# Ledger of designs, part 39: VH-VL binders against Regulator of G protein signaling 22 (RGS22)

Target 1, 129 residues: Regulator of G protein signaling 22 (RGS22), of Homo sapiens (Human) (q8ne09r852to980)
Amino acid sequence: KFSDLLNNKLEFEHFRQFLETHSSSMDLMCWTDIEQFRRITYRDRNQRKAKSIYIKNKYLNKKYFFGPNSPASLYQQNQVMHLSGGWGKILHEQLDAPVLVEIQKHVQNRLENVWLPLFLASEQFAARQ
Below, E stands for the ipSAE of ESMFold2; O stands for the ipSAE of OpenDDE; V2 stands for 0.75 times the mean of E and O plus 0.25 times the DockQ between their complexes.

## First folded at step 16 (VH-VL; framework fv_tezepelumab)

Design k7 (from z1 with heavy chain G33A, light chain S51D; at its last look DockQ between E and O 0.92; V2 from the best seeds 0.84)
Fold by ESMFold2, look of step 16:
Structure k7 (fold): chain C 129 residues (1-129), chain A 118 residues (1-118), chain B 108 residues (1-108)
Amino acid sequence: as target 1 above (129 residues)
Amino acid sequence: QMQLVESGGGVVQPGRSLRLSCAASGFTFDDYAMHWVRQAPGKGLEWVAVIWYDGSNKHYADSVKGRFTITRDNSKNTLNLQMNSLRAEDTAVYYCAREYVWYAFDYWGQGTMVTVSS
Amino acid sequence: SYVLTQPPSVSVAPGQTARITCGGNNIGDYSVHWYQQKPGQAPVLVVYYEDLRPTWIPERFSGSNSGNTATLTISRGEAGDEADYYCQVWDTSSDHVVFGGGTKLTVL
C-alpha cells in the first residue's frame, strides 16, 4: 500500500525515481505538494494561500488534471470543476482545502492502483529486498 | 538519465551582454519550472530567476531586475538567460536548476562561468 | 527582504553528530530545503520538505523545522561530509528564492 511507502522515506524516494523513468512524475509531485498543503493550518494563512495557488496553477490545467494525462476520469474531472466553482474560479482564485483533498484522492488512487504495483514488481525494488 | 548542460559563459567588459543556455535531456522538460542560481567565486548561492513550465510566470532577484530576462523553448528543451548591462558583481558561476516540488531544486547543471571585468 | 542566517562554520570530530542551523523569522512556517556543495561541484539537494531525502543521500542526514530555527542534522559525521551547506526557502512576500549564507562543515 501507498501508506506503507510513506513509512519508508528511502523507498518513497526510490518510487519517485521509478516514476521519473516512466515519465509519470506529476502524480507524486501533485500528491506531495497537496500533502504539504494539508499540514498548514490557520497559523499562516499567507503560506496556505500561496501553496493553494501554486498547486492550482501547476496541476489544475489542460496539461495535467484536466487533460489526457489526468489521474481522474472525465466524469471525475467535471466533478472537481463543479466543486471548484467552474473554470473562471480556477483561473483566478485559490482553491479551498476540500477541493485540493479531492484532487489528492484521485492522484493517490492512480499511484496505488497503477504505479505502485508496477514499482513493487520492478527489478529495482526486488534488488533492495 | 537526466542531464542539464549550461553554455554561453565567458569574459566580457562591463555594460556588455551575454546569453546563457541550458540544454535539458532525460526528463520531461515542460513539466518543470526552471531556475538560474549563481555563485560568485568564494561566495554563497544567490538565486537569479525562475520561469514556470509554460513560460507564463517569471520572477527575478532584485539585483538583476530590468537587466536579465529568463526564457525557455520547450520545443528544444532549452532554458535561456539573456544578461544585459553586465556589472562586475554579476561575475559568477551560473547554474540552471530544476524545481521538483515547492521550490526544491532536485537537479542542477555543473554551471558556466561568467566573468565581467574591464 | 527575508533573511536566512547560518553560522559560517561548524566543526565536529569524526563519528560525532553535526547540527547546522538556519535562522529565520517564523521559519517554522516555511518549507525548508537543504543543499550540500563540495569544492568545485554543483550543489546537490540533501533534504527537502523538512525530512525527505533523494536516494543518494544516506539516512544519517535529517532535518527539522520549528519556531525560528531549521536544523540539518548529520549523524556519524565523516570526512566525506565536509562541504558547504545551504538552507533555502521561497519567500511568498517577495516572490524570491532565499538561500542562507552557507555553513562550512569541517570534520577534524
Scores: ipSAE 0.754, ipTM 0.904, lowest interface PAE 0.9, mean pLDDT 90
Fold by OpenDDE, look of step 16:
Structure k7 (fold): chain C 129 residues (1-129), chain A 118 residues (1-118), chain B 108 residues (1-108)
Amino acid sequence: as target 1 above (129 residues)
Amino acid sequence: QMQLVESGGGVVQPGRSLRLSCAASGFTFDDYAMHWVRQAPGKGLEWVAVIWYDGSNKHYADSVKGRFTITRDNSKNTLNLQMNSLRAEDTAVYYCAREYVWYAFDYWGQGTMVTVSS
Amino acid sequence: SYVLTQPPSVSVAPGQTARITCGGNNIGDYSVHWYQQKPGQAPVLVVYYEDLRPTWIPERFSGSNSGNTATLTISRGEAGDEADYYCQVWDTSSDHVVFGGGTKLTVL
């Protein structure tokens, strides 16, 4: 169902606004940033590196992805940490594409299974149908 | 509901200092990087500075490096800009802006006017 | 420093399509955002990440980016679209946000 939302830009933005009103915008921000990263060709090394670092700094911290309200379980967080090569590597290097994809998977899971149902059940959504 | 309100603007002489503030409300302030952007009268937009969500990183435009300092107080939902050694060319409306994704500014304040003149 | 180049002005008749270009070296590799600014007002994000649009922006607004040119397209132009439009990117080489010079759109 999340894919359906992605195919409707207008509803996607309504979903964004919905999340804003629920102080839950980080998941969609993270997903969006990673999605854009995935669209960068491998030839654009500078942009990929910069965006990877941006994503790392913004989301791969104890406030969000490695925080108590993470979209990922503790087990999944640990998997991502190991996949990333540990904190030492995260602090000094860009994230590899597979790491970002794994992060996005967990974020999308929460968006799709937690927030999307709430959005679809909202009066605002109903009013637009 | 979401709001950014700048304050601290005014008229100052060259070489003087001024401190701008931006009060944020209606969103989780510390989830977002914040920016200052200025606009001289009749001119285009000029980026000034950015500060990370937790203040861990900052970047400045070359035109203000060494003179301006961007800070934030997440406990007070406040963004600040300390402007030292002000010059006539610093005259502008100063906007605070919220960064949503990859340096896209989805919310802006209404701006505060800074005039540097002798 | 990285430079974004916009035409200083673009004019369009009501109901016609306006296209505002933003030129930059390999700008197609950049994520381009667009802002609208009306006189005496703060800028408003109209397009981000090239083709995403906030809900408060009409569907008439769209963005594209390839090669050395990003384009903001405003279909079915109307008087209310008259404003200055700015393109913007993050320059990774200088760690600067860079704005274009702005384009004054006039709806005749």
Scores: ipSAE 0.871, ipTM 0.949, lowest interface PAE 0.6, mean pLDDT 95
ESMFold2 (binder alone), look of step 16: mean pLDDT 93; pTM 0.955

## First folded at step 17 (VH-VL; framework fv_tezepelumab)

Design j0 (from k2 with heavy chain Y107I; at its last look DockQ between E and O 0.88; V2 from the best seeds 0.84)
Fold by ESMFold2, look of step 17:
Structure j0 (fold): chain C 129 residues (1-129), chain A 118 residues (1-118), chain B 108 residues (1-108)
Amino acid sequence: as target 1 above (129 residues)
Amino acid sequence: QMQLVESGGGVVQPGRSLRLSCAASGFTFDDYAMHWVRQAPGKGLEWVAVIWYDGSNKHYADSVKGRFTITRDNSKNTLNLQMNSLRAEDTAVYYCAREYVWYAFDIWGQGTMVTVSS
Amino acid sequence: SYVLTQPPSVSVAPGQTARITCGGNNIGSYSVHWYQQKPGQAPVLVVYYEDLRPTWIPERFSGSNSGNTATLTISRGEAGDEADYYCQVWDTSSDHVVFGGGTKLTVL
C-alpha cells in the first residue's frame, strides 16, 4: 500500500498534508530523510556522514523516536539503541546504515498500518477519486 | 493555513541595531528548524542563519557571524533575528523560512525590508 | 565554501520544455532543492530532494541530479512559469546553506 503511494507523487504529497493536519508529520519526515540517505552512494562519504548525523539529531531523541509518541515500542527502541552500539555512540557519533534502515522500518510500519488507512478513508482522498 | 509573517524591518543608520520577528501559524512550530534568508535589491538569495526546533543548534553565514543572533520562542510560535552593528551591505529583504526535511524550505514569509543607510 | 553555478537566463517558447542547470563539483552527491521566485514575491519550493514536489506544484516540474549537474525541468512551459529559479544545497564543509546565483526564465 505504502509502495503504491510512492509511485504516485501527487498522492504522496496529499498524504504529507494529511499528516500535517494530524500533527503527525514527523513519521513521513523521518522516513523521507532516511530514504534519501539510502540513495547516497558509499563513495560520497562526507554527504552520508552529514545526513546520518542530521537524522540522528533530528529524530533519535526524546521528542520523537525515544519518546512516548515513538513509532517503536520501548522494546524496539532499546533494540535500536543496542544495534547502534549504545547511548554513548548515539550521542556523539553517526549512525550506521543498518541502524537507520531498522528505524525506517518501524516508521514505515506506523505509516502503513495507522496513518495510511486513515488517509485512504478520509473525505479529502475520496473527493479526488 | 500555514503562514509565516515577518516584522521589524525599517531604515536605520550603519552601526545601529534592529530586531526582526517572524510569527508562525497553522502548523506545529516546535517540530521544525527555522531559517532566515535575505535578498539584497536586485540580487539573489543569501542564507543568513538556522536554529533547530528546540533552540539547541545554530549556524550563521560568515557575513553575519558575531553580529546577528537567531532565537526562537516556541511558546509564542515566534522566530527572531537580533541584528547588531548593521552595515550597508545588510540592506535586503529578510525572509523567515521553515525547513521541512534536509534543509529544504517549504514555507516562506513575504519578507520585511531592512535598509541601512546614512 | 561550495559554489553553485547557474546560467543567468534561459528562454523557451510557450509549450516547450525548459531546462535550468545547477553546476557544482560532484553535486550528484548532494541533496538539491529548487525554488521559484516571481517579481515582488517570496520564493516558493518547487522541487526538493531532486524529484519531490509540494502539492501546489504541477507534475510538469521535475528534477534530476547526477555527476556535476543538477537540472530543473519544466515541461510545457507557460507564461506563468516566468520567474527566477534558484538551486540550493547544504555545504557540509562550512555548515552553510548555499544558493545558486539564480536563472531568469523567459517564456516567449
Scores: ipSAE 0.762, ipTM 0.910, lowest interface PAE 1.1, mean pLDDT 91
Fold by OpenDDE, look of step 17:
Parts: structure tokens; C-alpha cells; sequence
Structure j0 (fold): chain C 129 residues (1-129), chain A 118 residues (1-118), chain B 108 residues (1-108)
């Protein structure tokens, strides 16, 4: 059903607004940024590097992805760390695309299984049907 | 419900200093990078500075680099802009803005007017 | 420095489609955002990441980006759409947010 939102820009933005009202916008922000990263051509190294750094700094920290309220379990966090080549590489400026895609999967999972059901059950959503 | 409110604008002489403040409410302030954007009378938008969510990173426009300092206090949901060595060309409405994703500004303050004149 | 070029003004009749262009070297590789500003008001985000639209913006607004030109399209133009519109990117080479010069849209 998350894919349905992606195909409906208006409803996607309603979902965004819903998350804002619940002070839970970080997941969708992260997902959106990574999704846009995935759309950058491989030959555009400068944009990919900059976006990767941006995503790393904003989301791959103890406040969000590696924090207690992470969209990923501790096990999954460790998997992402190892996929990135360890903490040493995570601290590097740029993250590889597979790492970001893996992060997005975990974020999408929480969006789909936690927030989307709440959104679909909301009075606001019902009012638009 | 999400809101940014700017203050600190006024009239000053060239060479003087001024400190702007932006009060954030209605959202988790420390999740977002914050920006200052200014607009001279009858002119377009000009970016001034950005500060990362935890203050760990800052960037400035060349026109203000070395003279302006952007800071934030996440415990008080406050963004600040210290403006030193003010020039006539710094005259503008100054907006604070929230960065949602990749330098997209979805929340703006009402702006505060800064006038630098002899 | 990176430069975004907008036409100073665009005019359309009510009900017609307005297109506001934003030119930049290889802008198709950039994430372009658009803002609307009415007199005496702060800017309002109308399109972000090229074609995403906030809920407070009507579906008549859309964005596209390719090659050296980004475009904001406003279908079925209304008098209320009269405003200045700015495109914006982040320039990775200079670490600057860059705005276009702005376009004044008139609905005649």
C-alpha cells in the first residue's frame, strides 16, 4: 500500500502532513532523500557524493538510525554497519549506494507497518474517501 | 501549528552589529537544519547561511562570510544570526526557514527588517 | 558561481497554462525547488524535489526538470496565482543555496 502512496502525490503529501502532526517526520524524510539519491545518475559523482554525505550526517547518527528509536533493530543496525565496511567507513564522507538502499528498506518497513496503518485509519483519511 | 517567528531587526549604521533571533514551535527543532534567507527591498531572494541540526556544520554565502555567524540553541528552539560589520547592501528582510529535505524550505518565518543606513 | 536564470516576467490569460522556466548548467542533475511569494508575504514552497507538491498547494502546480531547464507549470491559471516565483538548488561546488532571479507571473 506504500506503493499506492508513491503513485498518488496528493495522498503522499497527506501522509507527510499526518506524520508531521505526530512529530514523526524523520522516517519519511530519510526515505525521500534516499529515494532521490537513487535517481541520481552514476556519472554525476558530485551530486551523489554530496547527497550521500548529507544523508549520512542527517540520519546515520545516534539521534536517529543508530539511536534507541531507530527504524532498524540492533541487529539490522549492525548489518548496515558491516555492509558499510564498519564504523571506520561510515565515518568517511561518502556511503555506497547499497548501504543507503538497505537503510531505506528498514525505514520503509516502519513506514509501511507502523505509520501507514495509522494513517489509513485516521479520521482525516476517512474524510477524503 | 508549525511556526517560525523572527525578531531583532531594526535600523543601524554601517559598521555596527545586530543580532537576529528565530523562535521555532510546533515541530522537533533539532531534527532540521535551519537557514537564513534575506530579500532586499524590491529584489529577489538571497541565501545567507545554514546550520545543521546539531550545529555541527555551517555554511555561509560569500557576501556575508566572515561577518555573519549562524548559531542555534536546540534546548530553546532558537536560531540566531549575529551580524557584524554591517553594510548598506545588508539591508533586507531576513527570513528564517526550516529545511525539510535536501535544502527544501517548507516553513518560513514572517521575516524581520534590517536597515543599514547612515 | 552557479547561476539560475529565470525570465523576469510571464503573462497568461485566466484558465490558461503558465510555464516558468529556470535555466542552469546541467540543472537536470540538481534537485530543484520552487517557491511562490506574494507581495508583503514570506515565500511558500510550491514544488520540491522537482515534482513533489505540498498539500497546501493545488494540483494545478507541477514541476519538471531535464537537461538545462527546470519548469514550473501552473495549469488553469487564476488571479490568485499572481506572484513572484523562484527556483532554487544547492550548489555542491560552492556549498551554497542558489536562488533564481525570480519570475513575476501576471494573470491577465
Amino acid sequence: as target 1 above (129 residues)
Amino acid sequence: QMQLVESGGGVVQPGRSLRLSCAASGFTFDDYAMHWVRQAPGKGLEWVAVIWYDGSNKHYADSVKGRFTITRDNSKNTLNLQMNSLRAEDTAVYYCAREYVWYAFDIWGQGTMVTVSS
Amino acid sequence: SYVLTQPPSVSVAPGQTARITCGGNNIGSYSVHWYQQKPGQAPVLVVYYEDLRPTWIPERFSGSNSGNTATLTISRGEAGDEADYYCQVWDTSSDHVVFGGGTKLTVL
Scores: ipSAE 0.898, ipTM 0.955, lowest interface PAE 0.5, mean pLDDT 95
ESMFold2 (binder alone), look of step 17: mean pLDDT 94; pTM 0.958

Design j1 (from j0 with heavy chain A33N; at its last look DockQ between E and O 0.94; V2 from the best seeds 0.87)
Fold by ESMFold2, look of step 17:
Structure j1 (fold): chain C 129 residues (1-129), chain A 118 residues (1-118), chain B 108 residues (1-108)
Amino acid sequence: as target 1 above (129 residues)
Amino acid sequence: QMQLVESGGGVVQPGRSLRLSCAASGFTFDDYNMHWVRQAPGKGLEWVAVIWYDGSNKHYADSVKGRFTITRDNSKNTLNLQMNSLRAEDTAVYYCAREYVWYAFDIWGQGTMVTVSS
Amino acid sequence: SYVLTQPPSVSVAPGQTARITCGGNNIGSYSVHWYQQKPGQAPVLVVYYEDLRPTWIPERFSGSNSGNTATLTISRGEAGDEADYYCQVWDTSSDHVVFGGGTKLTVL
């Protein structure tokens, strides 16, 4: 279902607006930044490093990914911590691509299983049918 | 409704100071990095500074380093720009802007005019 | 620091496609954003992350980016599209936001 949304740019941006009006923008922001990181070729080392550090600093904190409003369970948060090499590496280093992909998986699961059903059931979506 | 409103502009002599404020409403202010962008009359856009969502990680354009200080007060949903040692070339409309994702500015204020002249 | 080069102006006839270029060394590896500014108004985001378009922007607006050129394309140009257009990146080497010099689009 989320893959269907990705094929429809207009509805994707309506979904963004829906999340904004529900004060729930962080999931799609995080997903979008990681998706764009995944499009950076390994040859663009400075761009890839900068994007990884940006994503780490913006999303991997106690306010979002490691906090009570995380898209990930405590177990999943611990698995990400393990993949990262521990809290010390998160604080001081960029994250490797496998770590960012794992984070994106949890974010995408919440987008697809929580937010997308609410969007599709919204009056805003129905009005555009 | 999501809104940014700048204030504090005015006419001032070279070497003086001004403080700009930007009031945010209609969104969770402390989720977003915030920027100042300026535009001299008849000229293009010039980025001034960024401050990250938690008040950390600041960057400045070379033209303002050491003279301008960007700050935010998340308890009041306010972005600020302290502008010291003002010069004629600082004359511009100053916009505050919200960064949605990777340095993309999806919400802008209406701007406040700063004029530095003798 | 990194430089983005835009033509100062572009003119198109009504109904025709306008293409506004943004030149930069290896700009294809950057994430490019585009803004529209009408006289006396604040800029408005029209394209971000190369080719994403906010809901308030018509489908006629699109973007592309490869090699040394990013392009904003406005199909079926109309008088309401007359504005200044700016491309923008984050320069990772200087930690600065960089704007292009702007392009004035006229629809005659």
Scores: ipSAE 0.834, ipTM 0.922, lowest interface PAE 0.7, mean pLDDT 91
Fold by OpenDDE, look of step 18:
Structure j1 (fold): chain C 129 residues (1-129), chain A 118 residues (1-118), chain B 108 residues (1-108)
Amino acid sequence: as target 1 above (129 residues)
Amino acid sequence: QMQLVESGGGVVQPGRSLRLSCAASGFTFDDYNMHWVRQAPGKGLEWVAVIWYDGSNKHYADSVKGRFTITRDNSKNTLNLQMNSLRAEDTAVYYCAREYVWYAFDIWGQGTMVTVSS
Amino acid sequence: SYVLTQPPSVSVAPGQTARITCGGNNIGSYSVHWYQQKPGQAPVLVVYYEDLRPTWIPERFSGSNSGNTATLTISRGEAGDEADYYCQVWDTSSDHVVFGGGTKLTVL
């Protein structure tokens, strides 16, 4: 489902706009940033570090990923916290790739299971079919 | 629905100060980093400053460091730019812009003109 | 400081493909975004993350990035495409947003 959306740039952007209208753009922003991170080669250390820190600061906070409306359950949040080495490391270091991938998994899960069905059921989507 | 509206532009003499404001509406303001970008008459785009979604981080172009201060009030959905010690080369249309992902600006205001002249 | 270099102008006949280049050292490692600006208007995002396109932008617009050159491609050029186009990156070494000098596209 979500993979089909990723293979259609136009529909991906329609999905983006749909989320905007529902004030729910954070999941897709997070997913998109992490996806871009995953495409950076290992030799580009500076870009990877900068992107990782950007993602950490923007999403790994009490407002979003560790907040009350997190895409991850409390258990999953705790797993990510431990995987990242705890708050001490999160505050001062870049996130490792496995941590980011784990975050993206939870974010994608909510996109696929909550928002994508709503998008596909929307009048806007139907009008384009 | 999503909109940015700049205000505060005008004509000032060199050495004076001016405060620009940007009002955001139609989206969750505190989810987004915000930027100022300026454009001198007949010239290209020049980045001015960025402020993170929670105000925890700021960066400035070298041309304005020490003179300009970017701030935001998330309770009022407002972005501000305090411009001190203005110079003739600061003359430009100033845009506020929303950063969607990794410094991509998907929403722009209409701009406000700042003229610094003797 | 990191510098992005664009040709000052590009001309294309209606229906033909326009290509606007953006040169930068190792730009292929950067995330490149593109903006369109028409006279008297604010810039509009046309391509982000090299090849993603907002819905308000026609599919005729596409982006690519490799080596030392990023390219904005506009297929089937129309008169309405006449504008200034800017490439843009975030430079991690200086913590600056960097714009190219802009390219004026003319559709003959």
Scores: ipSAE 0.860, ipTM 0.946, lowest interface PAE 0.6, mean pLDDT 95
ESMFold2 (binder alone), look of step 17: mean pLDDT 94; pTM 0.957
OpenDDE, look of step 17: ipSAE 0.396; ipTM 0.848
ESMFold2, look of step 18: ipSAE 0.828; ipTM 0.917
ESMFold2 (binder alone), look of step 18: mean pLDDT 94; pTM 0.958

Design j2 (from j0 with light chain S31N; at its last look DockQ between E and O 0.92; V2 from the best seeds 0.83)
Fold by ESMFold2, look of step 17:
Structure j2 (fold): chain C 129 residues (1-129), chain A 118 residues (1-118), chain B 108 residues (1-108)
Amino acid sequence: as target 1 above (129 residues)
Amino acid sequence: QMQLVESGGGVVQPGRSLRLSCAASGFTFDDYAMHWVRQAPGKGLEWVAVIWYDGSNKHYADSVKGRFTITRDNSKNTLNLQMNSLRAEDTAVYYCAREYVWYAFDIWGQGTMVTVSS
Amino acid sequence: SYVLTQPPSVSVAPGQTARITCGGNNIGSYNVHWYQQKPGQAPVLVVYYEDLRPTWIPERFSGSNSGNTATLTISRGEAGDEADYYCQVWDTSSDHVVFGGGTKLTVL
């Protein structure tokens, strides 16, 4: 399970390396940046705002979340678009925390249902067991 | 293997220009923001500039703003730094670096030396 | 402009724990990254997002960050750990990457 991987920092970094080898680093990068956003205390408004804008600009575009390589279906992409208040708000404003959490959920689903099984079945993982 | 290789360093007089290049290999270059970081001899690390994966967003340190221009060519997997109006204070080893997540630099080149002297 | 303050040097005996500090006003609200640089080499990321490590960095490297101080901890120090260490943040007010001044770790 992906939550178990997070508690094993060595295997987490092996998973990162595995994803690099498969040209699939964006899912874990996105998940990691959102997770760290969620850990910023609410009183640190400037840091939270800057991180939210960074995540939006880096991941919420046609190259990744709104493109063919998205972890989300077209339906799910449209739901995130509407939750954020539409394309105009995505382009010009920060995203609210609930929107980022919803994005992270879709990213985590692909990490857990596609990439983690492949990683656990890899010969590199088996050799370390 | 993932690599960054800088080139274009040399010795120049103050007021002149140099263009640095960084060749990337072994990873999907246009997935990543790229940075230049410099280190004067015997000194610490100083950030110079960033360019986002598609070239749409750039930021510069105050010490180089208006004189240096960061660019990238994703079709050639290259990062560039045009350095104009060079000063003695620009003397340093220049590194290119890949940003993995939130401004963390997980891959660095070995650097190219720029010396600005009369 | 945001300033990160590091001690210029730290010395530890072999097998002992080294602690390298990075001081900054409210640095606990920042994400702090750490780099190791050995003589004649490029910097190497050792800790990012305060407590994550690349695969080649041993578990005896760890980080923490609260209040006005971030700390890189290297347990069971070895001669191979001798290097300069830099802390780093993104300063949201200036839109700049900021490095600390560096700390030379000596294991003797």
Scores: ipSAE 0.677, ipTM 0.900, lowest interface PAE 1.5, mean pLDDT 90
Fold by OpenDDE, look of step 17:
Parts: C-alpha cells; structure tokens; sequence
Structure j2 (fold): chain C 129 residues (1-129), chain A 118 residues (1-118), chain B 108 residues (1-108)
C-alpha cells in the first residue's frame, strides 16, 4: 500500500501534508532523504558522504531515531547502533548504506502501519476519491 | 498555517550593524534547519546562511562570512541574523526559509528589506 | 565555486510547453530544486529532489535531471505561470547553497 503511494506523486504529497498537520513529518523526511541517498551512484563519494552525514546528524540523535518516540524499538535501535559499528563510529564517521537502509526500514514500517492507515481513513483522502 | 515572519529590516549606513529576526509558527521548529536567503533589487536569489535544527552546525556564504552570524532560539521558535560591518552590496530583501529535506526550502517568509546606503 | 547556469528568459505561447534548463558540471549527481517567484512575492518551491512536486503546485510542473542539465518542464503554459524560476543545489565542495541566475518565463 505504501508502494502504491510512492507510485502516485500527488498522493504522496498529500500524505506529506497530512503528516505535517499532525506534526509528524520526521518519518517521511527521513525516509525521503534515505531514499534519495540510495539513488546516488557509488562512485559519487562526495555526494554520498555529504548526504550520509546530513542524515546522521538530522535523524540519528536522541530527539528522533534514538529518542523515546523513535520509529524503532529499543532493540531495533540497538541493532542499528551495532550495525553502524557502535556509537563512536556513528558520531565521527559517515554511515554505510546498509545502516541507512535498515533505518529506512523501521521508518517505513511506522509510516505504513501507523500513519498510512490514518491518512487513508481521513476525510481529506475520501474527498479526493 | 505554517508561517515564517521576518522583522528587523531598515535603512543603515555602511559599517553599521543590523539584526534580523524570523518568527516561526505552525510547525515543530527544531525539526528543521533554517536558512537566510537574500535578493538584491532586480537581482536573483543569493543564499546567505544555514543553521541546523539544534544549532550544532552553521555555514555561510563567502560574501558574508566573518560579518554575519546566524542563530536560533528553539524555545522561542526564532531565527536570527546578526549583520555586522554592513556594505552597500548587502542591500537586499532578506528571506528566512525552512529546509524540508536536503536543502529544499518549502516555507518562506515574506522578506524584510535591508538598505545600506550613505 | 559551483555555478548553475540558466537562460535569462524563456517565452512560450499559451497552451504550449515551457522548458527551463539549469546547467551545471555533473549536475545529474546533485539534487536539484526549483522555485517560482512572482513580482513582489517570496519564492515558492515548485519541484524538489528533481521530480517531486508539492501539492500547491499543479501537475503541469515537472522536473528532470541528467548529465549536465536539469530541466523544469511546464506543460500547457498559462498566463499565471509567468514568473522567475530558479534552480538550486547544495554544493558539497564549498558547503554552499547555490542558486541559478534565474529565468524569466513569459507566456505570450
């Protein structure tokens, strides 16, 4: 169902707006940024590094991914931390693609299972059908 | 409902200082990096500075580096730009803008005019 | 410094398709965003991440990016589309946001 949304740019943006009205835009921002990272060619090291650092700083902190309202459980947060090579590496180095993909998975899970159903049940969505 | 409102613009002489402010409302301010962008009369857009969501990182355009300081107060949903040693070429409408994802600016203020002249 | 090059002006007849180009060295590797600005108004985001479009922008607007050229396409152009359009990237080498010089679109 989330994949259907991705194939409809207009509805995707309506979903974005919906999340904004619920002060819950971080998940989609994170997902979107990681998705764009995944589209960068491996040979473009500068762009990958810059985007990785951007994503790390914006989302991999105690306010969001490692915070109490994280899209990931404590167990999953710990898995991501270990996958990244520990806190030292997270703090001082760029994140590898597998780490970002794992993060995106958890974020997408919350988008699909929590927010998307609410969006599809909204009056705004119904009005456009 | 999401809004940025700028203030602090005015007319000043070269060498003087001015402080701009941007009040944010309608969104979670500290989730977003914030930018200043300016536009000289009849000219194009020129990026000025960025500050990350928690103020941990800042970048400046070379044209203003060392003279301008970008700050934010997340408790007050406020973005500021301290402009020192102002020059005639700093004359412009100054916009504050919200960065949604990877330096895409989806919310802009109305702009405040800064005029530097003798 | 990284430079984005736009044509100063583009003209189209009503109902025709306008294409505004943004040239940059290896711009296809960058994430390009586009803004519309009408006289006396603040810029408005029209396309981000090359081809994503906010809900406040009609479907007639689309973006593409490849090689050394990003393109904003406006299909079925109408008078209301007259504005200045700017492309924009983040340059990782200089840690600068870079805007193109802007393109004035006229719908004749």
Amino acid sequence: as target 1 above (129 residues)
Amino acid sequence: QMQLVESGGGVVQPGRSLRLSCAASGFTFDDYAMHWVRQAPGKGLEWVAVIWYDGSNKHYADSVKGRFTITRDNSKNTLNLQMNSLRAEDTAVYYCAREYVWYAFDIWGQGTMVTVSS
Amino acid sequence: SYVLTQPPSVSVAPGQTARITCGGNNIGSYNVHWYQQKPGQAPVLVVYYEDLRPTWIPERFSGSNSGNTATLTISRGEAGDEADYYCQVWDTSSDHVVFGGGTKLTVL
Scores: ipSAE 0.911, ipTM 0.959, lowest interface PAE 0.5, mean pLDDT 95
ESMFold2 (binder alone), look of step 17: mean pLDDT 94; pTM 0.959

